# Ledger of designs, part 7: VHH binders against Rho1 guanine nucleotide exchange factor 1 (rgf1)

Target 1, 188 residues: Rho1 guanine nucleotide exchange factor 1 (rgf1), of Schizosaccharomyces pombe (q9y7u6r621to808)
Amino acid sequence: KRQEVICEVIYTERDFVKDLEYLRDYWIKPLWASSCIPERKKEKFIRTVFLNALEVQAVNSKLAEALTKRQNYKPIVDNIADIFLEHVPKFEPFIRYGAGQLYGKYEFEKEKSSNPAFAKFVSDVERLKESRKLELNGYLTKPTTRLARYPLLLEAVLKYTDEGNPDKQDIPKVINIVRGFLSRLNVE
Short names: E, the ipSAE of ESMFold2; O, the ipSAE of OpenDDE; V2, 0.75 times the mean of E and O plus 0.25 times the DockQ between their complexes.

## First folded at step 1 (VHH)

Design f09 (framework vhh_lunsekimig_d3)
Fold by ESMFold2-Fast, scan of step 1:
Structure f09 (fold): chain B 188 residues (1-188), chain A 120 residues (1-120)
Amino acid sequence: as target 1 above (188 residues)
Amino acid sequence: EVQLVESGGGVVQPGGSLRLSCAASGFTFSEYYLYWYRQAAGIERELIASISSGGSTNYVDSVKGRFTISRDNSENTMYLQMNSLRAEDTGLYYCAAGTPEDWYELLDYWGQGTLVTVSS
């Protein structure tokens, strides 16, 4: 049971990193190469819509790598909270991302409504199999959704953690750090 | 020391073909995104083609179907195959390399450029 939850933590972390790599490869880099946004406003537009998503990807790719190394070391993963304690203090990029998300969404919808070339670009990307039938807006919400899921996933691991396992003492510390970031994002 | 060296530029007639090469050294080539930029007289430098570390490619609409970007990680070389060349393709062609995160800080490495002239 405990291993099932830990596997979910690790696999969903890898999936989250892959989702940000999808934004990089199918949205950000193609938009830089495309002529559908005028050159004079292209950089500002991309930075406004996608913000620092690639900074979040950089931070979380290191977390995913550390979790994957732990999983590859032994078939059964005994503890994970020490890895999270090393990495969650570095989650400041989530705050920058969250602060700009609403305005970025507004500018994206505005450009899509007024620019037919961009509307076609959006439609073409969202119809790719790699987009998995999820609209850009669904991907842009993933960092804030992922941040909110850490306490829930870690509480589930904690529920099945025995006395004597380091996670028993360390998971609550991880949850406290993550909730600190969530508090800075959530007014109500 | 990081170096990117372009070659393959020259004078070609409209409808002709040309292959540009970008030889790289001083970094782990296989891990980097690679780009071709073009600068024509009086026009800002524009990104025309890119290739990811995994081989995913992107092109500006004006060259799509005519140009093909590729990479050979064993030779630390990137290519741009240019077919059906038009007068509007005339310009300096630059190769660049960067991690996905480098675009945020604009820390891309650049070559010196190679001139392509499409003229009869």
Scores: ipSAE 0.000, ipTM 0.130, lowest interface PAE 13.5, mean pLDDT 85

Design f10 (framework vhh_lunsekimig_d3)
Fold by ESMFold2-Fast, scan of step 1:
Structure f10 (fold): chain B 188 residues (1-188), chain A 119 residues (1-119)
Amino acid sequence: as target 1 above (188 residues)
Amino acid sequence: EVQLVESGGGVVQPGGSLRLSCAASGSIFSDYALYWYRQAAGIERELIASITYGGSTNYVDSVKGRFTISRDNSENTMYLQMNSLRAEDTGLYYCAAFEDYSSGWYDYWGQGTLVTVSS
């Protein structure tokens, strides 16, 4: 069971990175190229809705790649907390993202309701197979949801970790760092 | 250009001590974890110790309590203090660091330093 939980940690990290790449390739880049938002407010609008999602993507793509590299060394992954200890201290972008998330969703819905060209753009993107039947608001929630899941996933790994494994000492350290970020997210 | 260079290997008797050093050129020590691997002849390399940028350490069970990993970020150097050495500690010791770039990964490995524990 321990290996099953570790595989879930690694696969869901890769899926999270892919979700942010979806935002980049199907929303952010196309919106910059589109005329559906007036030029005078386009930059501010895109920055407001998507915030620093691409900074989160950059940080977490490094984590996902380090985890994947560990998995490729052996069929069985003995430990992962050393990788997390290297990467979770760099999670400051999650705080900047989380602070603006609700306002970004508000501005997105406001523009969608008042701008028919943008409403059509949204409808067209959300009907693509690549959107997996999930609306933009579902994707915009993913960074804060992912951050909250790290303690749960890592506690599950810890449950099946024996004495002598480095993860026994280090998973609690990772969880403490992540909980520190989660605590800061609850401050308005 | 980035290079890792190990030193400090040698021949010691059982119960002896050695200190290995891994010196890095460039910025390889900024924010990345550093690793000591060990390889016996014909066997795949195994991770024996690691240290994060912040100083958190991990050890394989067989060396825990006998080996101590440390780093000096100002000198771009990582150390492995090996005490109470046993015959089974004999092998090539490699330091490693992993850096991610926007277009891919770069793995940095030292050349290896030989530790022989014999009576």
Scores: ipSAE 0.000, ipTM 0.090, lowest interface PAE 17.5, mean pLDDT 83

Design g01 (framework vhh_7aqx_2)
Fold by ESMFold2-Fast, scan of step 1:
Formats: structure tokens, sequence, C-alpha cells
Structure g01 (fold): chain B 188 residues (1-188), chain A 122 residues (1-122)
């Protein structure tokens, strides 16, 4: 049971990083190369919609890599809170992302409704198999939903953690740090 | 601080058995994971086996699975490597290592012993 939850923590972290890489490779980079947004407003538009998603990707790629290295010899992992204690203090990019996410969504929908060339670009990207039948707005919410999920996943690990395991003392510290970030976003 | 000392190395015939011990000096905690590594002349140091802080998880290199067993005795501040069905290829200097909070990364160990020679003759 404990290992099932730990595996979920690690695999969903890797999936989260993959989702941010999808934003980079299928939305951000192609939009920079495209002419579907007028040049005069392209940079501001991309920065408004996608914010600092690539900063979040950079931080969480390192977390995912560290967790994957802990699994490197076999799927049984004794503890993970030491890795999280190293990485969650660096989660400041989630705050910047969360603060602009609703306005970014608003600007995206506004451009889509008024610009047929951009609406076609959106439709074309969302039809790709790599989009996994999820629209852009679903991807743009992922950083805030991922941040909120850490306490739930870690509490589940803690529930099955024995007294002698260092995670018993360290997981609550990780949860407190993450909840500090969530409080600054007004997210439970 | 933790100091590690190996014992039990020596000469043994192929097919024989040998048990290595690694004793920690001073105080040790159940939160440490312990591992064995080995290094043959002219080769890189390689992982052999590991045991978690709880003793509930063990891990082995493919070359020793089924032949070697790692165990720990927290009351004696000692952990062991039981080596059965020894092969000439097992000849190496064996090192014990300790890591706070984890297993799996040979390059991340906090404390190392000085090594003990194991020689397997044909």
Amino acid sequence: as target 1 above (188 residues)
Amino acid sequence: QVQLQESGGGLVQAGGSLRLSCTTSGRTFSSYAFSWFRQAPGEEREFVGAISWSGGSTDYADSVKGRFTISRDNAKNTFYLQMNSLKTEDTAVYYCAAKYRGLWSPSEYDYWGQGTQVTVSS
C-alpha cells in the first residue's frame, strides 16, 4: 500500500512535467513561429497566456529526476520526504503562475473568439494525438491543481509510514511548506 | 559521527561461503540505509547490495542475486553480507557504506569503510 502511493507520487510528477513539456513543444514554440497572432501583440499574448510555465517546468523537472533516481535500482522506495524538502522551497514559480492564470485564460478565450486564424491554430493543435483529447484550458490549470495535490498524496504516504522511517517526521514539514504556497494563492 | 569498519574478508574456494560484517562506531540510527560495494583491480567500484533503514527492503546487483544476502542487526550496530556459491569473479575489495535517508544511489553515500579483501580461488 505505501509503495503504491509512493509510485503514484513519482509517476504523476513525471506526467506533470510531461504536460508542461507538451505546452512548450506544441503551444509556446509553435505560437512563436506562427503568424496567427499579429506580430505587434504576439510576445505580450504568449507571456500572458503561458506566463512562467517553463520556470515551473524547470523546477519540477529536477524534482521528477531526483524521484526517478531514487527508484533507479528497483520500484521499492523507503523514503521521499528528503527529496521533497530539497525541492519544494524552490516552488516560488507556482505563485507567479497562479497569480496570472485566470487572466491568461481570459485573454486566450478573447483572442480565440475574435481571431479566426488563431481559432484554427487552436483547433489544429487540440486535434493532435499528443493533446490527449484535452483542451488548452485543461493544461493551463495543471500547475495549480498539481500544487494542491501534493498535501493529499503526501498525507496518504504518511498514513502508511512507520515510526522509524525518517518520512514520519519529514513529510509534515513538506506539507507545511506546500500549504504555505497554497495559502498565498488562496487555494486549499 | 558514523565510522564504518569491515571484517570477515579472506581467502575462500570457489563454491564456498563467506560472511562480511560492517560495524559502526559510536552511535548509529535506524534511519540509515546500508550498502555493500566492491572493486576489482583496474575496474570501477560497483554496487553489490543494499538494505533499507527498516530492514524491510533489500536490493542486489543482478550478478549476485540469489547468492548474496544482506541483513542488519541494529542492537549490535552491525550489518552483514552473506556470500554463498562464490565465484572467482567475486574477487574484489569489498566496501561498506552508509546513507542517511535512502537507498539506490551509489554516488550519494555519506560514509565509507576502508575495505576488506575477498579472494576466491579456483
Scores: ipSAE 0.000, ipTM 0.114, lowest interface PAE 19.2, mean pLDDT 84

Design g02 (framework vhh_gocatamig_d2)
Fold by ESMFold2-Fast, scan of step 1:
Structure g02 (fold): chain B 188 residues (1-188), chain A 118 residues (1-118)
Amino acid sequence: as target 1 above (188 residues)
Amino acid sequence: EVQLVESGGGLVQPGGSLTLSCAASGFTFSSYALAWYRQAPGKKRELVAGITSGGSTVYMDSVKGRFTISRDNAKNSVYLQMNSLRAEDTAVYYCARHYWGSKYFDYWGQGTLVTVSS
């Protein structure tokens, strides 16, 4: 049971990083190269819609790497909270991202409805198999939903953790740090 | 199963033109980005031009205005039109899939040699 939850923590962290890499490779980089947004507003538009998603990707890529390395060293993962204690204090980029998310969605929809060249760009990207049948808005929501999921996943690990395991003392510390970030975003 | 086959390389005089072609098979061509890279003797392999499934393009600074990348989804082909060729354009040119993400960058053609010389 405990190993099932730990595997879910690791696999979903890896998937989250992959989702941000998808934004980088299939939306952000191609938009910078594209002429579908007028040059006079291209930089502001990209910064407004995608914010600092690549800063979140950089931080969480290191977390995913550390978790994957622990799992590869020994298939039965004894503890994970030490890794989280190293990485969650660095989650400041989530605050910057969350503060601009709703306005970014507004600007994206506005441009899509008024600019046929951009609407075609959107349609072309969303038809790719790499988009996994999920529209851009679904991806843009992922950082705030991921942040909110950490306490729930870690509490599930804690439920199946014995007194002799370091995670028993350390998981509550991780949850407290994450809840601090969630509070600053006015979420749960 | 995935294959990228380049053609169109050759010897050309400075100021001349060449069109490189890349025929793709083994995947849904219209769903993927394609790119042209080149590697000259003693230099690192570098991105020359890229094109997304939606037709957005990117070019290295030294070829902007001289080279044009295009695609034909009906023919499963990507092209590089090279005009005003210079001696420094001499290289082996490679066709590649998924040029914007190194983790998705696992398919390369065999390369085609372009020599610009008098």
Scores: ipSAE 0.000, ipTM 0.103, lowest interface PAE 16.6, mean pLDDT 85

## First folded at step 2 (VHH; framework vhh_gocatamig_d2)

Design b11 (from b03 with S31D; at its last look DockQ between E and O 0.02; V2 from the best seeds 0.00; counts 0 for: pae E 11.1 > 2, placed apart)
Fold by OpenDDE, look of step 2:
Structure b11 (fold): chain B 188 residues (1-188), chain A 119 residues (1-119)
Amino acid sequence: as target 1 above (188 residues)
Amino acid sequence: EVQLVESGGGLVQPGGSLTLSCAASGFTFSDYALAWYRQAPGKKRELVAGIYSGGSTVYMDSVKGRFTISRDNAKNSVYLQMNSLRAEDTAVYYCAAGLDYWEGPFDYWGQGTLVTVSS
């Protein structure tokens, strides 16, 4: 059972990174190349709506890579907390992202409602198979929702961790660090 | 080529101190857990201390409070500070590296360095 919950942690981490890559490749990059947003306000718009999503992507890509490398090395994973202890302290980009999320959504909706060219762009992208039938707003909320899921995922691992395993001591440490970031999200 | 090279071993009197070093090359050092093992004559190799990539440490009971494992990623090195040495600490000490460790296995091993505690 422990291996199952560990696999879930690793799988969902990779999935989260893929979601951020989707934002990068199908929204951010195309918008920079598109004329649907006037050049004079394009940068501000992209920065406002997507914020530092790519910074989050950079941090979590490394986490996912480390987890995957561990999994590939040994199918039965003995420990994961050490990897989280290395990468979770770098989760500051989540705070910056969370702080601007609501305003970003507001500006997105405002532009979509007032700019037909942009509205069409949004419609086209959301119809792509790569969207997986999820609108942009569903992806923009993923960083904060993912952050909130870490304690639950790790507690599930902890539940099936034997006494004496370093993860028994280290998983709670990771959870505490994540909760620290979550507390800041609620304040900022 | 992966290499782990131990140093710092030697003869020391009971109650003395030694610092072992292990210099690593040929792999991404910061991604690996590191450990010190020892093997005394006629005994099995045993884990002395381990340090995760995230900095968490583990020690065998008999060395707790006396030995300290640490790592310097910038120097690709792991250290074992040994204080209050005892005759029973006499052994060949090995450094090891692995992506995941608790009871092993490790991917890479050094050739070992001899520590002799004797009056």
Scores: ipSAE 0.009, ipTM 0.229, lowest interface PAE 10.9, mean pLDDT 92
Fold by ESMFold2, look of step 2:
Structure b11 (fold): chain B 188 residues (1-188), chain A 119 residues (1-119)
Amino acid sequence: as target 1 above (188 residues)
Amino acid sequence: EVQLVESGGGLVQPGGSLTLSCAASGFTFSDYALAWYRQAPGKKRELVAGIYSGGSTVYMDSVKGRFTISRDNAKNSVYLQMNSLRAEDTAVYYCAAGLDYWEGPFDYWGQGTLVTVSS
């Protein structure tokens, strides 16, 4: 049961990183190449809507890589908290992302409602199978949702962790750090 | 009017160290990602290192552990500390600025500073 939860932690971390790569590959890069946003406005629009999503991707790709390397070293993963303790202190980018998210959503919806070329671009991308039937706003919310999910996943790992395992003492420390970020996100 | 001015290039021996600086103006520096690119003779320009507006860094594989990118928002400057230099690091190094995306075009580029690594 513990291994099943740990595998879920690892798989969902890789999936989260892939969702941010999806933003890069299917939204940011194609939007930059398109003419559907006026060229001078395009830079600021992309910054406003997508924020520092790729900075979050850079931070979390390192976490996903470390977890994957641990899993490759030994198929039964005994410990994860040490990896999280190294990486979660670097989660500051989630706060900056969250601070701009509502305004970014507003600017996205405003442009979609007033720019037919952009509305068509949005419709075309959201119709792709790679979008997995989720609208852009659903993807843009994922960093905040992911941050909130870590305590739930880690508590599930802790539930099945024996007293002699270092994770028993260290997982609560990770959860406290993440909850500190979640508290700041609600304020900032 | 955006301006990026590189400095610190020069001749250095293999194994040596060099610090590149890039002074920026004409935009809100703290909102921008900064990057160093390089272009060797006859080769395509390539990303060396980048630093997001929030301070997170990325590096190309061949420079990890040898190069360090940093930024000073108070001085509107980005730096590249280059250690353990090799002949293969010889190139013109460019400072670039853009909004937090590395795979799209950067909006602004400097003129470049030449780094030569040879005996």
Scores: ipSAE 0.000, ipTM 0.371, lowest interface PAE 11.1, mean pLDDT 87
ESMFold2 (binder alone), look of step 2: mean pLDDT 83; pTM 0.841

Design b12 (from b03 with S31D S56R D107Q; at its last look DockQ between E and O 0.03; V2 from the best seeds 0.00; counts 0 for: pae E 16.9 > 2, placed apart)
Fold by OpenDDE, look of step 2:
Structure b12 (fold): chain B 188 residues (1-188), chain A 119 residues (1-119)
Amino acid sequence: as target 1 above (188 residues)
Amino acid sequence: EVQLVESGGGLVQPGGSLTLSCAASGFTFSDYALAWYRQAPGKKRELVAGIYSGGRTVYMDSVKGRFTISRDNAKNSVYLQMNSLRAEDTAVYYCAAGLDYWEGPFQYWGQGTLVTVSS
């Protein structure tokens, strides 16, 4: 059971990173290259809507990579908390992202409603198979929702962790760090 | 109501200069790309010059170095300075406005102004 929940942690982390890569490759990059947003407004718009999503992607990509390497090292994963202790303290980008998320959504909707070219762009991207039939807003919320899920995921691992395993002591430390970020997210 | 009104067209000798103006109204000018098109008798309408909302410009090859497009957002106007005019520049010149996309039709068009280059 412990291995199962560990796998869930690792798989969902990879999925999260893929979601951010989707934002990068199908939204951010194409928008920079496109002319559907007036040039004079493009930079501000992209920065407003997507904020520092790529910073989040950079941090979590490393986390996912480390977890994956651990998983590939041997069939049974003995520990994951050490990896989280290394990467979770770097989660500051989540705070910046969360702080601007609502306003980003607002500006996105505003532009979509007033700019037919952009509306078409949005429609085209969301119709791609890569969107998985999920609208942009569904992706934009993933960083904050993912952050909130870490304690739950890790508690599940902890539940099936033996007393002699270092994760028994270290997982709570990780959770506390995450909760610290969550607390700040609610304030900022 | 959206309006694009061209002016400045006329007869000019080869080698001469002419400045076209287009006054726009009825839309947020600063958010739009602007362009000059021309259509000669028996030919298709072609892009002569364009200017993005951010000020970046594009020119057809045959007018590079001779024509200059510019915009004045405060006056809601776009200009085409044409120097070293040639007979082949003879055409009706149209002002166009649209968001910053050059592909496909522009959203708004003027009625055009005739430029005739002849000795």
Scores: ipSAE 0.034, ipTM 0.482, lowest interface PAE 3.6, mean pLDDT 93
Fold by ESMFold2, look of step 2:
Structure b12 (fold): chain B 188 residues (1-188), chain A 119 residues (1-119)
Amino acid sequence: as target 1 above (188 residues)
Amino acid sequence: EVQLVESGGGLVQPGGSLTLSCAASGFTFSDYALAWYRQAPGKKRELVAGIYSGGRTVYMDSVKGRFTISRDNAKNSVYLQMNSLRAEDTAVYYCAAGLDYWEGPFQYWGQGTLVTVSS
């Protein structure tokens, strides 16, 4: 049961990183290359809508790589908390992302409703199979929902962790750090 | 110091071909996205083709099927194969580089190489 939850932790972390890579490859880079946003406002628009999503991607790419490397070393993963303890203190970018998210969504919808060229760009991207039938706003929400999922996933791992395993002591420390970030989101 | 040096420009007849090269130094080439831009006289500079560090390519619609961007990480070089050239392709072509996770325009630019398509 424990390995089932650990596999879910690792798999969903890879998926989260892939979703941010999707934003980079199908939205951010193509928008920079396009002419559908007036050049005078393009940089500000892109930074307002996508915020620091690629900074989050860089942080969590390292977490996903470390988890995957451990899983590849041995099919039964005994420990994960040491990896999280190294990486979770670096999650400050999630706070800055969350602070701007609502306004970014508003600016996206405003431009879409008033700029036919951008509306076409949005429609074209959202119809791609790579978008998996999810609108941009659904992807933009993922960093915040991911941060909230870590305590739930890690508590499930802890539930099935024996007293002699270092994760028994260390998972609560990871959860405490994550809950600290979540509390800052709610007061910020 | 980062340096991007374009070469391979010149005069060609319509329907002809050219290969542009850009040699890079001063950064970890394999981590960077590379692109070719062009600027015709009196016009704004525009993206022609790009290649991400992971290999995905992007082309402007007017060059799809005629131009091919490629990279050789061992030689720190990016190339633009230009086939079926038209008078409209006449421009100064610029090599550009930036990190994939940089949320902005490309950070480094070359000096440009002139391509003239004329009878």
Scores: ipSAE 0.000, ipTM 0.121, lowest interface PAE 16.9, mean pLDDT 85
ESMFold2 (binder alone), look of step 2: mean pLDDT 85; pTM 0.864

Design b13 (from b03 with S31D L99F W102T; at its last look DockQ between E and O 0.03; V2 from the best seeds 0.00; counts 0 for: pae E 19.3 > 2, placed apart)
Fold by ESMFold2, look of step 2:
Structure b13 (fold): chain B 188 residues (1-188), chain A 119 residues (1-119)
Amino acid sequence: as target 1 above (188 residues)
Amino acid sequence: EVQLVESGGGLVQPGGSLTLSCAASGFTFSDYALAWYRQAPGKKRELVAGIYSGGSTVYMDSVKGRFTISRDNAKNSVYLQMNSLRAEDTAVYYCAAGFDYTEGPFDYWGQGTLVTVSS
């Protein structure tokens, strides 16, 4: 049961990183290359809508890599909290992302509603199989959704962790750090 | 398919009571925050009350003490008990659902149920 939850932590972390790579490869890079946004406002528009999503991707790529390396080292993963303790203090980019998300969403919808060339671009991308029938706003919400999911996943691991395992003491520390970020996100 | 279906609206006299219900399907209800919004003719849609997956609630100031939001995860339903109704409570009331991680735009919306408070 514990190993099932630990495997879920690892594969969902990899999936989260892949979703941010999808934003880079199917939205950010193609928008830079396109002419559907006037050149004079293209940079500001892209930074407003996508914020620092690639900074989050960079931080969480390291977390996903560390978890995968631990899993590859031996098939039964005994401990994960030490990896999280090393990486979650670096989660500040989630706060910057969350602070701009509402305005970014507003600017995205405003441009989509008033710019037919951009509306077509959006429709074309969202119909790709790689988009998995999820609209851009669904992907843009994923950093906040992911941050909120860590306490739930880690509490599930803790539930099945024996008293002698270092994760018993260390998982609560990780959760406390993550909840600190979540509290700041809700205020900011 | 995700659906939110409101019911329980109607005509009621000032000072009266009414219970709104919202039945949900197509998602894991217990993981979501639920809310009631209302929109009077010519006005913006406004939050009335919300309830998080853990049971914490929030209310707009004008309904505190008069309205109570509750949820029943076994029935996939959220309720709004409205007491001491006033004419200004007249509106279409909408049920909404979203992830329990931010106070912001909700992912799913119902079609609404009309509440009319008049003599």
Scores: ipSAE 0.000, ipTM 0.097, lowest interface PAE 19.3, mean pLDDT 84
Fold by OpenDDE, look of step 2:
Structure b13 (fold): chain B 188 residues (1-188), chain A 119 residues (1-119)
Amino acid sequence: as target 1 above (188 residues)
Amino acid sequence: EVQLVESGGGLVQPGGSLTLSCAASGFTFSDYALAWYRQAPGKKRELVAGIYSGGSTVYMDSVKGRFTISRDNAKNSVYLQMNSLRAEDTAVYYCAAGFDYTEGPFDYWGQGTLVTVSS
């Protein structure tokens, strides 16, 4: 059962990274190349709506990679807390992202409602198979929702961790760090 | 009180069809994503189909082209039309409601309805 919940942690981390890559490759990059937003407004708009999503992607890509390497090294994963202890302290980009999320959504909706060219762009992207039929707003919330899930995921691992395993004492440390970030999201 | 009540499950032969219904109450139905999950004996609960509040849909690969999820906000109901049923579709099917069906966990769950596909 412990291996199952560990696999879920690793799998969902990869999925989260893929979701951010989707934002990068199908929204951010195409918008930079598109004429659906006037050039003079384009940079500000992209930065407002997507903020530092790519910074989050960079941090979590490394986490996902480390977890994947651990999984590939040995089918039975003995520990994961050490990996989280290394990467979770770098989650500052989540705070910056969270702080601008609501305003980003507002500006997105505003542009979508007032700019037919952009509205068409949005429609076209969201109809792509890569969107998984999920609207942009569903992806823009991914960083904050993922951050909030870490304690639950790790507690599930902890539940099935034996007393002699270092994760027994280290997972709570990771959870505390994550909760620290979550507390800041509520304030900023 | 929030309630999700599934119906429509039963025994069906391979190649047959069933329509599952889920009646919801106790929350603003139109604001929520809805999903059908299933759990076969000895297997994990898995997402079968989801429909976002905006109408976007997602399906697991094995049911694409066979299953269709839909919602009726006026009736506070979500449906799963299941065609060309296979033995491997046998499971308890659960209705779920939440903000985003792609991440979970869902806020609300039904009690489940059993679907058995057998000759």
Scores: ipSAE 0.022, ipTM 0.269, lowest interface PAE 6.3, mean pLDDT 92
ESMFold2 (binder alone), look of step 2: mean pLDDT 82; pTM 0.831

## First folded at step 4 (VHH)

Design a13 (framework vhh_7aqx_2)
Fold by ESMFold2-Fast, scan of step 4:
Structure a13 (fold): chain B 188 residues (1-188), chain A 120 residues (1-120)
Amino acid sequence: as target 1 above (188 residues)
Amino acid sequence: QVQLQESGGGLVQAGGSLRLSCTTSGFTFDDYAFSWFRQAPGEEREFVGAISWNSGSIDYADSVKGRFTISRDNAKNTFYLQMNSLKTEDTAVYYCAKDYYDSSGYFDYWGQGTQVTVSS
């Protein structure tokens, strides 16, 4: 049971990183190459909508790599909280992202409604198989959703953790750090 | 240690030319996009131009299009801003910036800036 929850932690961390790579490869990079946003406002628009999503991707890529390395070292993962204690103090990019996310969503919708060339770009990307039938707004909410999910996933691991396992003492420390970030974002 | 350093700024007369260089170290230059920004006294920082990792995508602000050219030399870990037909309105501190990846629009490192002054 415990291994099932740990596998979910690792798998969903990898999926989260892949979702941010999707934003990079199918939205951000193609939008920079496209002429659908007027050149004078392109940089400001991209920075407003996508914020520092790729800074979040960099931080969480390191976490996903460390978790995957632990899993590959041996099939049974005995503990994970030591990895999280190394990485969650570096989650400041989530705060920067969360602070601008609502305004970014507003600017995206406004541009889409007023710019036919951009509306076509959006439609074309969202029809791709790689978009998995999820609209851009669904992807833009992923960093704040992921941050809120860590306490839930880690509590589930803790529930199946024995007294002798280091995770018994360390998971509560990880949860405390994450809840600190969530508090700064006014997220429950 | 990631470092970006601008050079080539100075005083030039309207209609003249300057070439800015941004020399970089501490990362794999070939993998990243780069941009130039500028900030005039009392104004907000303004985008000038961007170049993707393979030079396949090059973008300019409307105010400089046709006058400025951005380029990169991967062998020298350096990228450039060639400024032609300079106007007094081009007077600003010019900053080079490293994109987090390839044309992502998120800039993780910046140079210290180099002053460009265009006299009439």
Scores: ipSAE 0.000, ipTM 0.134, lowest interface PAE 14.1, mean pLDDT 86

